# VHH binders against Uncharacterized protein F13C5.5: the designs that were tried, part 6

Target 1, 168 residues: Uncharacterized protein F13C5.5, of Caenorhabditis elegans (o76565)
Amino acid sequence: EICPMDKHAICNTGHLSCTCSVSQEDEAPVPEISCNALIARDLETGNFPVVSVEFDLNNSAEALEEFPEDAFRDKISSSLRVDEEDVIVLRTSCVGTDDTLTIQFVILKKDTNSSALPFAIEDLIDAESIATRMKAMGHLSQIANLDVDTIEYTEELVDLEFEPSNLE
Key: E = the ipSAE of ESMFold2; O = the ipSAE of ESMFold2 at other seeds; V2 = 0.75 times the mean of E and O plus 0.25 times the DockQ between their complexes.

## First folded at step 1 (VHH)

Design Z2 (framework vhh_7z1x_3)
Fold by ESMFold2-Fast, scan of step 1:
Structure Z2 (fold): chain B 168 residues (1-168), chain A 121 residues (1-121)
Amino acid sequence: as target 1 above (168 residues)
Amino acid sequence: QVQLVETGGGLVQPGGSLRLSCTASGFTFSRYAMNWVRQAPGKGLEWLSGISWSGGSTSYADSVKGRFTISRDNAKNTLYLQMNSLQPDDTAVYFCARDLGYSTRYPFDYWGQGTQVTVSS
């Protein structure tokens, strides 16, 4: 199966992202599982080109129970003119843990089987090109009703400093 | 050789409708996102609408949202733009354009020759 741990419903839609859970009502959300290991397992150095989007949550964080991944993927797919199933969210930071929300994602090339894991770098649209195109698009100052602070590409999965590890 | 040919333009009255077609040849049409762009007399290029390679995702400029519908038929290598509620401000040469695949310098690599749409009483 594409995600061997619990929360299979998210992975079954092609969303290779992790969810956040809260053990107690007053506790900060903790990532329940990391699906990034499904992507990174074939990378010797851990280098994996991703696009990172950082949102300024401000007062919006008080209204969020979870990241609106479907709305995010819909906005990205329509804005960049790719199929929604080819937008793969790899990791999100937990809502309520900071005034910011960070999303890491990739876009699969046409004809790549979105259920075939792990993905090779050759299966992905170049992350730098995606980030550059997104920065050129003024309407992407907001995605899924969240204010975009930064859009960058990286050549490795960013450690978002939460538990458990994003590469387990 | 890559070729894009637009058809369906013409003279139409305000409030009327037209359907533009763009026939592609010389490449695997189903592997590329496609776009419609227009140029009004004396003005620059205005992007209108885009569609993913499967047709599952579409996007529209605010100026045409709700009035224009982009679609494609990959079996026929054809891109369409259904234009409803046409206004005099829609008068322009309409181009179909192939997406370069997320090039940072140029978003489109091939363009048709364009088809003239004139909205006038």
Scores: ipSAE 0.013, ipTM 0.440, lowest interface PAE 7.8, mean pLDDT 70

Design Z3 (framework vhh_7z1x_3; at its last look DockQ between E and O 0.02; V2 from the best seeds 0.00; counts 0 for: pae O 16.8 > 2, placed apart)
Fold by ESMFold2 at other seeds, look of step 2:
Structure Z3 (fold): chain B 168 residues (1-168), chain A 120 residues (1-120)
Amino acid sequence: as target 1 above (168 residues)
Amino acid sequence: QVQLVETGGGLVQPGGSLRLSCTASGFTFSSYWMNWVRQAPGKGLEWLSGISSSGGSTSYADSVKGRFTISRDNAKNTLYLQMNSLQPDDTAVYFCAKTPYRGSYHFSYWGQGTQVTVSS
């Protein structure tokens, strides 16, 4: 609840809670597992395949102070006929000069333990296939009352400016 | 800065009525769904009711349907909860809450709350 959009990124809501962005507050963040430690990137390239959804915030930019992650996960899971617990949001970011919000997520394969860390690429449903299916769904032009600008497959996770250690 | 201020709580006997108000500032009140939630002693937050930005659509938890009525006055930036037929298990701190959509448990902001106590 201490995560305004322009100060923090929400990395996932599966079984973990993270503080994954710069903080402008004097109070020390609550220790959480580092969001970068949640994934097993490709060791050679550093890439991690994700679905990237960009929202246009111009019609709601003044009013959107926190990403509605539960509604997002609900819409994704119902539209793709997967379990909500398997939809893992890795990045929530407003980084940049445009009024956009970028959400990067993955979906775990059926029978994958969603508590298993780090999330390995082999445990994920193919992100390119997910993005292709979502683009074919006209009803995904709006998700969680936010206007969807683009849906794309990418191997480039949005960088976090700071990576606080949540491990002791 | 977003600010929500609840008033109207107090002590009431079982079967009684109470009207809560929530005054909003720091955002365009008329553009958002608004909600009432409560926290009873030793319990987590319970969503009670929501109202659309225009006031044209309302939603209620089963526990309060028919007893509570949500309303809003966008000209005064004020949210209301009329509570009738109050019972001791309605005793709680009541909060108004701002959310980007109806029915979400993930609220962006809520106020300091107002205490409602129902006892004889």
Scores: ipSAE 0.000, ipTM 0.103, lowest interface PAE 16.8, mean pLDDT 68
Fold by ESMFold2, look of step 2:
Structure Z3 (fold): chain B 168 residues (1-168), chain A 120 residues (1-120)
Amino acid sequence: as target 1 above (168 residues)
Amino acid sequence: QVQLVETGGGLVQPGGSLRLSCTASGFTFSSYWMNWVRQAPGKGLEWLSGISSSGGSTSYADSVKGRFTISRDNAKNTLYLQMNSLQPDDTAVYFCAKTPYRGSYHFSYWGQGTQVTVSS
């Protein structure tokens, strides 16, 4: 068992983990860089075009305690012939049904300044094109030793229950 | 239609014990992580404990760790909470939940709850 409850995803350098949802403490918030700060989302809807990959975790021999982000990014970058640093994971989330893990990501265009946040849609490779290409690649039925259930283009980001915010 | 029915509450003296039950219907109970949540008078919801779909993993809030034990019987679609060493601060309405209630992000399925009152 990996994610007992609906999950908030927090972008920490090189590592994202599912955590239980908890309340924000009013007087002592923990400063963190939010994945929401990486992209220029529609302010009213929260929409942003991404590639969404769902993994079926039912056959995992060992409990998955951490998403293997480095292996995921390596497989995506090699398969699509892009730089690993340009693959940006925005969401890691568990669904409370059948132990499903959802990963939502985007890929920067080669000429994008990775320090110029937030990224606009124009800074990213077209997500629908990425999803179409990935569906055509039979070897992506497994990524990072996890079974892939679906690969889809979507504009609906997985919700965050808590959004930590860092100012500078 | 998902239904969760909590039973087993009542009045108990400090130091006493109660066992709560939650009977589930309208979904495949054995496929879901289940939780206990309570609401004390005038306070918000407090998550207490969760148990994996198989029953192999459990977790507890610090406020109840060592005193409360969550369990489930998937053949009977029933979730349990054994509460020992009850204190007046445990007075609350207790709910079982398929997901935690937030009001903002997720729909929680929970019944009317069962009242637990710890008083001399």
Scores: ipSAE 0.000, ipTM 0.119, lowest interface PAE 15.9, mean pLDDT 69
Fold by ESMFold2-Fast, scan of step 1:
Structure Z3 (fold): chain B 168 residues (1-168), chain A 120 residues (1-120)
Amino acid sequence: as target 1 above (168 residues)
Amino acid sequence: QVQLVETGGGLVQPGGSLRLSCTASGFTFSSYWMNWVRQAPGKGLEWLSGISSSGGSTSYADSVKGRFTISRDNAKNTLYLQMNSLQPDDTAVYFCAKTPYRGSYHFSYWGQGTQVTVSS
């Protein structure tokens, strides 16, 4: 179960991925340093625009040992007609209990230089536009065999501590 | 063929209660978010409430929160709306509608609706 009651972190080893599963109720979770190295936050506001997908795990038939990131990225890339390599999963998080899983992701613009780290907001497809397009799609009741509860635009990464000087 | 059939509407006095039902066929009911939407005379559509495929998550519009309760019985392919403390401005045709998830803009397959009239 990705969001087990013992609340241990589950991290994927995907390319250009800093995805780690952390419960919001975990005692003193460690900030995700690798995510700050991959993407730059707005230094004035701390905002980082992402698409948040909340999954309802109540209807799950099987416990998950890790997040199925490749299946998720494949479904997102096919639905939005972007390259799978441009779908970057930044965070997996449990909100409150073990029955909700939140995935936060961004999509790189076509032909973005992969060596230009950290990625600036200008290198990303507008997250609000992505969420709006996904809300209009009729066939996203499940992604990677997980039941979708909601898809929303958000301006911050769940459970990550803001660090204003993440780039020098 | 996908069908959604709403029943349970009628005439009720202010402060009264009604229970609406929506029977679904032609799709896997237990796999979809289901919603209640209404249309008052001369007004647009207003989303009222939604419920997840499992029934574990619900959401409500501010106008009905605390008065209306959405529920579902997946074994019977039926969606319910328990309406309490009805007010004259609750007078509307009530529809059930299928969406892939909460907050989706893609309302697919609407029923024909059931009329609720709240009069003193």
Scores: ipSAE 0.103, ipTM 0.508, lowest interface PAE 4.9, mean pLDDT 74
ESMFold2 (binder alone), look of step 2: mean pLDDT 84; pTM 0.848

Design Z4 (framework vhh_7z1x_3)
Fold by ESMFold2-Fast, scan of step 1:
Structure Z4 (fold): chain B 168 residues (1-168), chain A 122 residues (1-122)
Amino acid sequence: as target 1 above (168 residues)
Amino acid sequence: QVQLVETGGGLVQPGGSLRLSCTASGFTFDDYAMNWVRQAPGKGLEWLSGISWNSGSISYADSVKGRFTISRDNAKNTLYLQMNSLQPDDTAVYFCAKRGTYTSLYKYFDYWGQGTQVTVSS
């Protein structure tokens, strides 16, 4: 969540949602938005390349109850010239620091049948290419009104289970 | 502790060649793009070349395209810059740099080596 310098991010179990509090003793919020977890049968064992964006939450004075996913996808799709529906956010978390929100996402190749789940890894645009292009774009210092600290790709093994959104 | 150590600099005459090496430690070298950047006397930083983690994507600044070749050996945690057809205006301190933020050249890189001096003079 977006936290001013006088507040701390308090995250729920699993770091799926955070709130900004003046006290580290305050209780974590009940998740308003769950991560879209996907079971991709064709994912390679040991590697699931994703793009990770780390946001610095100290740049905002307001508490963020949920990640602004639609604004994020709009900014990514317009900047990379891909369809917004092909930008898939897999995970949002406040893991490891009070002031950092991490977003993991992938982009489907053009003309991939995006309504077919699970998708195969071969349907994804290369995460390293995405991260390299984004890092070359200085105007991506902010995405969805959040300050970008780092953009990187990783080959982390990510085990995902499909779960419906809490908003459905 | 993250460290980047450049070697291979020196004095060469115009038209000569040098090979720079950068040895990395303290991080997983093959997870990150690596870059070469230089600073000529009295001038700002100039990005020269970048290479992705697997060497699949390589880019060069127009000033060095066709003369310099970037490469890496992930088994040795080493980045290379082969410099051919050197000219006096290539005189600079050469730095290797690990990827970082992208708001400016300085913020684009997390860690820099100490640099190695390259002097091109007859």
Scores: ipSAE 0.000, ipTM 0.099, lowest interface PAE 19.4, mean pLDDT 67

Design Z5 (framework vhh_7z1x_3)
Fold by ESMFold2-Fast, scan of step 1:
Order: sequence, then C-alpha cells, then structure tokens
Structure Z5 (fold): chain B 168 residues (1-168), chain A 121 residues (1-121)
Amino acid sequence: as target 1 above (168 residues)
Amino acid sequence: QVQLVETGGGLVQPGGSLRLSCTASGFTFSNYAMNWVRQAPGKGLEWLSGISGSGRSTSYADSVKGRFTISRDNAKNTLYLQMNSLQPDDTAVYFCATHKYSFGTYGMDVWGQGTQVTVSS
C-alpha cells in the first residue's frame, strides 16, 4: 500500500506526485492543480507594505478549483490572533513557473474603519513584524493545505510578473 | 455593551472531562475570532486555543493539543472548549476573549469574567 490504511493517495498527474490525505475512499480522482487556476485576485499596485507567502504546489494535498482565500484568511487569523475580516488578500500570482504560487496580503488594525483601496499605512499592522512572527511559528509550514516555501515582506505591493523565478 | 460570559467550570477528577461555554452579546459574534486563555494559581496568563470567526481554522497550545477541542456555534453566539483527559495541572480560571492584533501588544481586548476549573481527586 502506498499510504497508511487511514490515508488515501491524492495524485497530481502534471507533477507526477502523490500525497497521502484523509479522504473518502470512493472519491473521484482530483483534477490537476495549476498555478493560473489559483489566481484569486489581481488588485491595483500600491505603495504600502505587504507580506508575501510562496507556496510549493508539487506536494499539494488536494486539487483546488480556485485559491482557498477563506481558508487562507482563517489560518492566518487563528495563528496570528487577528480577526479574519482584517486579513486582506491583495494579489495572487505565478511568476516564471506553475510550481510556485505567491500570495500578497495585509492585515488591518483592529477597529479600523477603512474605506476602499488604497489603504493608509497607519491602518495596517507592520508587515515586517507579521513576516518575522510567521517565520518563527513552526505550525505555519502549511497554510490552506499548501506547503509554505517562503514568507517575506516588501515595502510596497509588487507587480510580480516582471520578477525572475528563483526556483532551482 | 459587549459581554462574554463563561460557564461550565467545576470540580472534576483526574482523567475526567468538562465542557466550557462562552456566550457572547452586544456584537456580531461571527465577525470575531475567539480565544480560550487560562490562569493557574500564582501563575500568569496562558493562551490555550483560538478559532476563526467562521470556525474553519483552529490553533492550540502544545500543552493542550490532542486533549482540548475548541468549537463555536455562531447561530447561538456561543464558543465552546471541550476538555478531555484533565490533569491536576489544568486547574485554573478559564477565560474566553476576542482576538485583537498582536505583534507587540497583549492581543486581547474583550474578556469574560472567567470560570474556575479544579482537577482534584
């Protein structure tokens, strides 16, 4: 058997890899996951600090029809002790390859009555502090059932389509 | 006014189970992540568990992982903590609290009064 008896193999044919997951025994095979299919947002660029999370899609536990933004926000909110509605995903993108998905997000300060974008920096929790804390938390090796490769902050929202892939 | 009221505390023997409830009023409960925190006699506050507003994500401190389960019923404005395999070291006052952004702050801005849990034979 490929997996323990309480686990079932979920295979991504495009990546030729399988992950053991707790799922229904009679569930149909999952579709191939592609980075482009997981683009949930592509908002306007701005000059405010953001947190970037890069996911390695090679070992995805299950197929996704779209990026699970609600699950992502839930995991961030419970782990960092912030309200889910204050976690704002600004951009999802794939740069240079289908193997890496990048999510850029910000967290609004509690009780901020923010209008529409762009956000004032004063209304955001410091992105460097968020990234530093997340890196220190071992249980954030996975978010939204995806393997976390990198967590970093930037001083502004970056248009990632012009940056080269750092994959080897 | 925003209020949180804990119930369900009491005396239980080692190895026993207890379920705590926290009833919220004065705010839209489903919009707020919630926490359970405890304070043992002569010790500081210890965070135990958190749950997102939707209930989809949970997190636990290592000291309670596998023994405690956090859950919520947004239709009833109620947060729960199911406590199994209780040990004498679990003796404490248990509080429910809303999430507040942390990163150098204390993180909690609305707290209940607390409910006493005593684990003793």
Scores: ipSAE 0.000, ipTM 0.131, lowest interface PAE 14.8, mean pLDDT 67

Design Z6 (framework vhh_7z1x_3; at its last look DockQ between E and O 0.25; V2 from the best seeds 0.00; counts 0 for: pae E 11.9 > 2)
Fold by ESMFold2 at other seeds, look of step 2:
Structure Z6 (fold): chain B 168 residues (1-168), chain A 121 residues (1-121)
Amino acid sequence: as target 1 above (168 residues)
Amino acid sequence: QVQLVETGGGLVQPGGSLRLSCTASGFTFSDYYMNWVRQAPGKGLEWLSGISSSGSTISYADSVKGRFTISRDNAKNTLYLQMNSLQPDDTAVYFCARRVTKYGSWSYDYWGQGTQVTVSS
C-alpha cells in the first residue's frame, strides 16, 4: 500500500503538486511528483505546447476556494470524446490577478505508453487542434461552473509556485 | 459546512445484500468525484469504488468487482453502493469520501461518519 488512509494527509499535503494518472481500480494513489517532471519542455525556452483556458471569476456565483479539477477533466473528456485519464492538467494559476484563473492542460494520444515519462510533444494530441475544436463548442462557455473567458493554444507555460514543492 | 452521511448498514447473513446511501450537503455534489472505502476491524482503509462527477467513469477494487455497484444521483446529492453476495470478510465500517484533485494528484478531503456492515450467521 503506497498511501493508506492514516498517511493520506502526508502523501497529499495540499502543496502544489502533480502525479501520474492512476486507474481508480488501484488500491492506493501513486506518489506525488512535480508537474515539470511530467513533460519534456524545450531546453532553451522552457516552452511546451498546451491548451490554455482562462476563466473569468467576476461572474462566478460562488467565491472559488479550490479548483474542481475532476469536474474540469470530466467536462473536457466528454466534450472531446477522449478518456478522462488522458486529460493531464499541468497548471492551475491565479498569478498576477484575482479576477482570472488559468488552467493549462494536454491530452495524451490513445496509444501512448503512460509509464514513459516525461511526455514528449509526440505523445500528445495536437494542442492547436484541441483549442480550435473547443472554441467551436458553445457549451464550453462554462466549464466546472466557471465562466470561460478564452481558450487558446500557447507554448508559454505559467510558472509553478514554490519551486521546491514542485521538484521530483 | 460540508457533510457526508452514510446510511443503510446493518447485520446481514452471508450471501445477503445491502444498499448503502451517502447524502451530501454543503457543497456542489456534481462537481466532485466520489468514493466508497471501508475499514475492517484491526485493518487499515481499503478503497472499494469510485465514480466520476457525471457518473460516466466508474472503477472498482478487485476484491469487490462484480459484487458491488456504485452509482450516484446528482439531483438528490446522493451516492449509492449496492452490495451483493456479502461474506464475513466484508464486515467493516463503510465510508463515503469526497475526492479533490489538484494537478493530477488527489486526496480525500471530507469523509462521512461511516455505517457499520456486519456479515455473520
Scores: ipSAE 0.000, ipTM 0.285, lowest interface PAE 11.3, mean pLDDT 71
Fold by ESMFold2, look of step 2:
Structure Z6 (fold): chain B 168 residues (1-168), chain A 121 residues (1-121)
Amino acid sequence: as target 1 above (168 residues)
Amino acid sequence: QVQLVETGGGLVQPGGSLRLSCTASGFTFSDYYMNWVRQAPGKGLEWLSGISSSGSTISYADSVKGRFTISRDNAKNTLYLQMNSLQPDDTAVYFCARRVTKYGSWSYDYWGQGTQVTVSS
């Protein structure tokens, strides 16, 4: 059994599970960034309003080696006419079943200071509005050569574990 | 395995033009931002231009803006660089490079072997 996303997976004995994790690149120095550090989550629940895109991997022509984040951001930004740098991917997850991939993201409002971390809800374009707009766009039935199953507003972020556990 | 192969280099006179190609294999080309970088004799690497996965976003270094044009054909898995008004200072080995992005940062993870461009009279 193999995790489909090498850089974002912790594979353990038995069940295959994938979760969001961040590591340093070997080739060039880049800032080390935890996706939890980007947003001001609710202190009691951990909730934060996001757009959640679920991909159906059963229809994929090839196994993913890595989520194509640049292609995803390019498609979202061009479709919604926002700057690519304002599209922030917070979670890349295949937790649950082996046939799905869930991407959770937010979009910064115009003129938000990208250095003023963590971002609060008021720094972001309303996620429910984004999800509604995206569902009305027929050309978003496929993004980055992946078949889109659902586009929904949610406040339930996929957890980013200090010690990842395999779940199915 | 990932491969990037540059072609189209050669000898040209000042003011001339060349078109470089970079043929990609071993990965889904349409999922990646691609870049051109050059290295002049005895000098370091100089970034020239980048193009988003769909081709909708394009950027250029000031040194080549207005003279060079980047493009891509995702159906042919090929990246292009049209170079016009070439001058002796453009003499270099030209590389294509695949970009990878994580959490607000990016780097290049695969490079071609390069193609030589020489501008001399």
Scores: ipSAE 0.000, ipTM 0.286, lowest interface PAE 11.9, mean pLDDT 71
Fold by ESMFold2-Fast, scan of step 1:
Structure Z6 (fold): chain B 168 residues (1-168), chain A 121 residues (1-121)
Amino acid sequence: as target 1 above (168 residues)
Amino acid sequence: QVQLVETGGGLVQPGGSLRLSCTASGFTFSDYYMNWVRQAPGKGLEWLSGISSSGSTISYADSVKGRFTISRDNAKNTLYLQMNSLQPDDTAVYFCARRVTKYGSWSYDYWGQGTQVTVSS
């Protein structure tokens, strides 16, 4: 069979199971900037602390088509000595309107069997501790080749934009 | 446009070795977690190995641990799979696949065309 050429495969972390869906091989794939794509889910599940990282795009906002989430997760996991699969990005701000990109994320404790919202607070590594340790690490002044301006802890998931975005 | 091209497959004797390469273009290779996946005749997809964007995190399926080694050269936009101690049941089409992670979930969004590996005497 030719599933990988004609189909997109979706696999879950921790499982060696993949499903195939109809391929879009005739469409030119372009990076898509998703602005607060989880806002509807997050309003239901936002009652837990998160770490917020604000990046200075150095006037490169228009050149950044897509947030490099896996590079971000790789840097965070290696620096904090946690598993990459346990670093979960929850929200990203829109790029291209200014030179700032904000990322909100959590880190799951080892052996947590769910990567999906809603998270139990008990399954999360303490966000204040994460933010404090990250601020103390000099080499985290850059993550995924992006300059870090701010690393903060917030008591709950924060809405990054209040007006409607291009999610329509 | 995103493209992944595998090379290095072929016919090899049991106990032999092959090195597969996957050359990426049309995207920033160093930003993505990359995977090797195979499909044996008449069987489903089997994930073999994955490597993080920087190469700092590597994982293997139990069926290939100790025999296969994944690596990457981000300067050359190339992913590698060194395969040692090949057995007849390693016969399969081998694909490299790009992972996209969005909000705690991951999927393969792009695949190469595959390269055939045949292990027989």
Scores: ipSAE 0.489, ipTM 0.808, lowest interface PAE 2.0, mean pLDDT 73
ESMFold2 (binder alone), look of step 2: mean pLDDT 86; pTM 0.859

Design Z7 (framework vhh_7z1x_3)
Fold by ESMFold2-Fast, scan of step 1:
Structure Z7 (fold): chain B 168 residues (1-168), chain A 123 residues (1-123)
Amino acid sequence: as target 1 above (168 residues)
Amino acid sequence: QVQLVETGGGLVQPGGSLRLSCTASGFTFSSYGMNWVRQAPGKGLEWLSGISYSGGSTSYADSVKGRFTISRDNAKNTLYLQMNSLQPDDTAVYFCAKESRTIYGRSYTFDYWGQGTQVTVSS
């Protein structure tokens, strides 16, 4: 069912990706994973309002291989007067060679139990209010030594299920 | 070369327990979040649990919450899944997955997967 009658299924380890080949000696495909989708471990499935921050990396002193999450959370918590533990950083863009980096985040309401995973929308501070406050604050033109280009609120689909297209 | 190897699967009776292990090599294990995902026969992939690079944050799917516990030992480059109160519906191939291209946040997107280990819950 995977392949036409005259071809052999060649799958990588665990059968996550398969291809149909005339030769059994051909290489198995590498699983393709979309990095544009928001898949968050700490949030319930569904549509979530999140704060999106786009950074301009043209003035960065060093190439980024890892986002400075602790410095980011410290700056956000200090500026918005929330606990650092309540700032949950989410990721939407791939690590790339682009001169921009997009980070999405949410903030838990005060006194939310941080061990009560996954969080619901009711547990979060309104993202539109956060984005509006941040845009009004001139000192947030730079966060964690990175230049801020845009701050917006967006709704993102949070998915827990991943289905590789090659298994169709 | 990045490699993830799952062990600990097998046949177990309903109500039983199993502990899965995933041994990692070829990357700095302590710098990446890790996840457990399963695939039942004829079904798509179902995410079960995730753990941050430090072990300070964990999350679980509703279907396994209270029954499964994720943990890691960064000194041994090993990820664990303790599975209790197993049910026939838990029968699946279980995979560990490394987070990548998402090191800038908390997510389930993965660049490397293990071979999977079969768990069969049958009376």
Scores: ipSAE 0.000, ipTM 0.127, lowest interface PAE 14.5, mean pLDDT 69

Design Z8 (framework vhh_7z1x_3)
Fold by ESMFold2-Fast, scan of step 1:
Structure Z8 (fold): chain B 168 residues (1-168), chain A 121 residues (1-121)
Amino acid sequence: as target 1 above (168 residues)
Amino acid sequence: QVQLVETGGGLVQPGGSLRLSCTASGFTFSTYAMNWVRQAPGKGLEWLSGISRSGGSTSYADSVKGRFTISRDNAKNTLYLQMNSLQPDDTAVYFCAAFGSKYVTPSYDYWGQGTQVTVSS
């Protein structure tokens, strides 16, 4: 009936809400064995660039019940000097038994008062600039007690498993 | 030590307006997202609205969207709910709440005592 404030930051209906009814649960991702301790999440995406962070889980000494999203957002916001609420995690996923966790996120500009997806590119801080700055920061070799493997931006956020008939 | 105190409830006619306030003490108010929740007689808890730490982002339940406005004043440690176009089915006890992050241990929820809103038919 009530939701925790961190349960659903962005609904797949395109609204910021804790009372989301997420239809993608019908086809929930099948976690690889390296990710059984973590929750895989894939929110509805838009046609805009995102920052991708890949974590190497091979040296993880501690089990995680779920991805530490608030700790992640706090570390990003403190390091880049942006508001924590403007750091929006869109995807958390694991692929294969390679012990890699991928996080895709965007940062809203401070004057943006939009809660709807897809975000306009003009409302987002440039993803390439974010990735470049993060790569230059030595202390971001670890985020939320997880080892960072790669930081990259993508030109287009596309889920190839989503509506295959619309892929072009 | 930690307290959330709601005020501003009362009796109002259908179509009327009320402004609820929630004053926080005993924790750092500006570091918490805040929420309004209500409970009508004989019903469960219903989440109504949420506001981010800075006040830059807000969300609303469909039942109140367009009629209620959440806001906050971090300098005064106060959360507000402006309620317009009130209907008889808005009759409930209204609570303010700060929910703890499930990613941080220990994590605690803070609840107010509630304030009664009655919309006369």
Scores: ipSAE 0.000, ipTM 0.136, lowest interface PAE 14.8, mean pLDDT 67

Design Z9 (framework vhh_7z1x_3)
Fold by ESMFold2-Fast, scan of step 1:
Structure Z9 (fold): chain B 168 residues (1-168), chain A 120 residues (1-120)
Amino acid sequence: as target 1 above (168 residues)
Amino acid sequence: QVQLVETGGGLVQPGGSLRLSCTASGFTFSKYAMNWVRQAPGKGLEWLSGISGSGTYTSYADSVKGRFTISRDNAKNTLYLQMNSLQPDDTAVYFCARSYTLRSGWFDPWGQGTQVTVSS
């Protein structure tokens, strides 16, 4: 079972979702808070551009306790010559099995104002260009000691909304 | 199982100070970056500060640099935010949030929040 959340089984059944800790039963929720990605959705399509890296875990000796995100970001930032702090991991997901791990990420432009949430899409480096560059790099067949199966440009649908069980 | 609880909010006059605390349970605290985020009435979320799992690296939003200090005590599973030189514009609900790294694009989980009001 592979998850960034202390070996929890969530990712084996689908996408690892953001969890709001607002009480569902006893206390009034804060309606405007949501488990948002830092990146705004495109208003016309409902999607945002991401780079998807799919890892093949069939040769892994044991399940991951947490995704090695620091090693991943180090490898990406060094290979693409960007600051490690500009590499933003948005999701870790297991689709159908724990034999495949998908990481979706974006890279911020260097002059991005990081204090405002969510970031505007124009603050991102073009995801298709990133995927194209990464595919051309032979040393990215392995990242953070994990085998890379595919690198793709995708448009991810974001559906991260706060859903309180009771409202005043 | 995983829970974050914020405390320390309240009413303070401009120029005053407050220290917020966030107590974590249900996970290995030292393996995760921790963040402070706020939401002022009628405004969106604003990320304020983050600290790495080890406590070695910190980052701050420009609006709070030099006034706020983030810290953590991994032995006590507690995150802190020392807030100095408070201004009326600092009035907001303050949340602590877990992330895997300082620049993770998602926060999971969030605490319930603690209200800070800066007024005379």
Scores: ipSAE 0.000, ipTM 0.249, lowest interface PAE 12.2, mean pLDDT 67

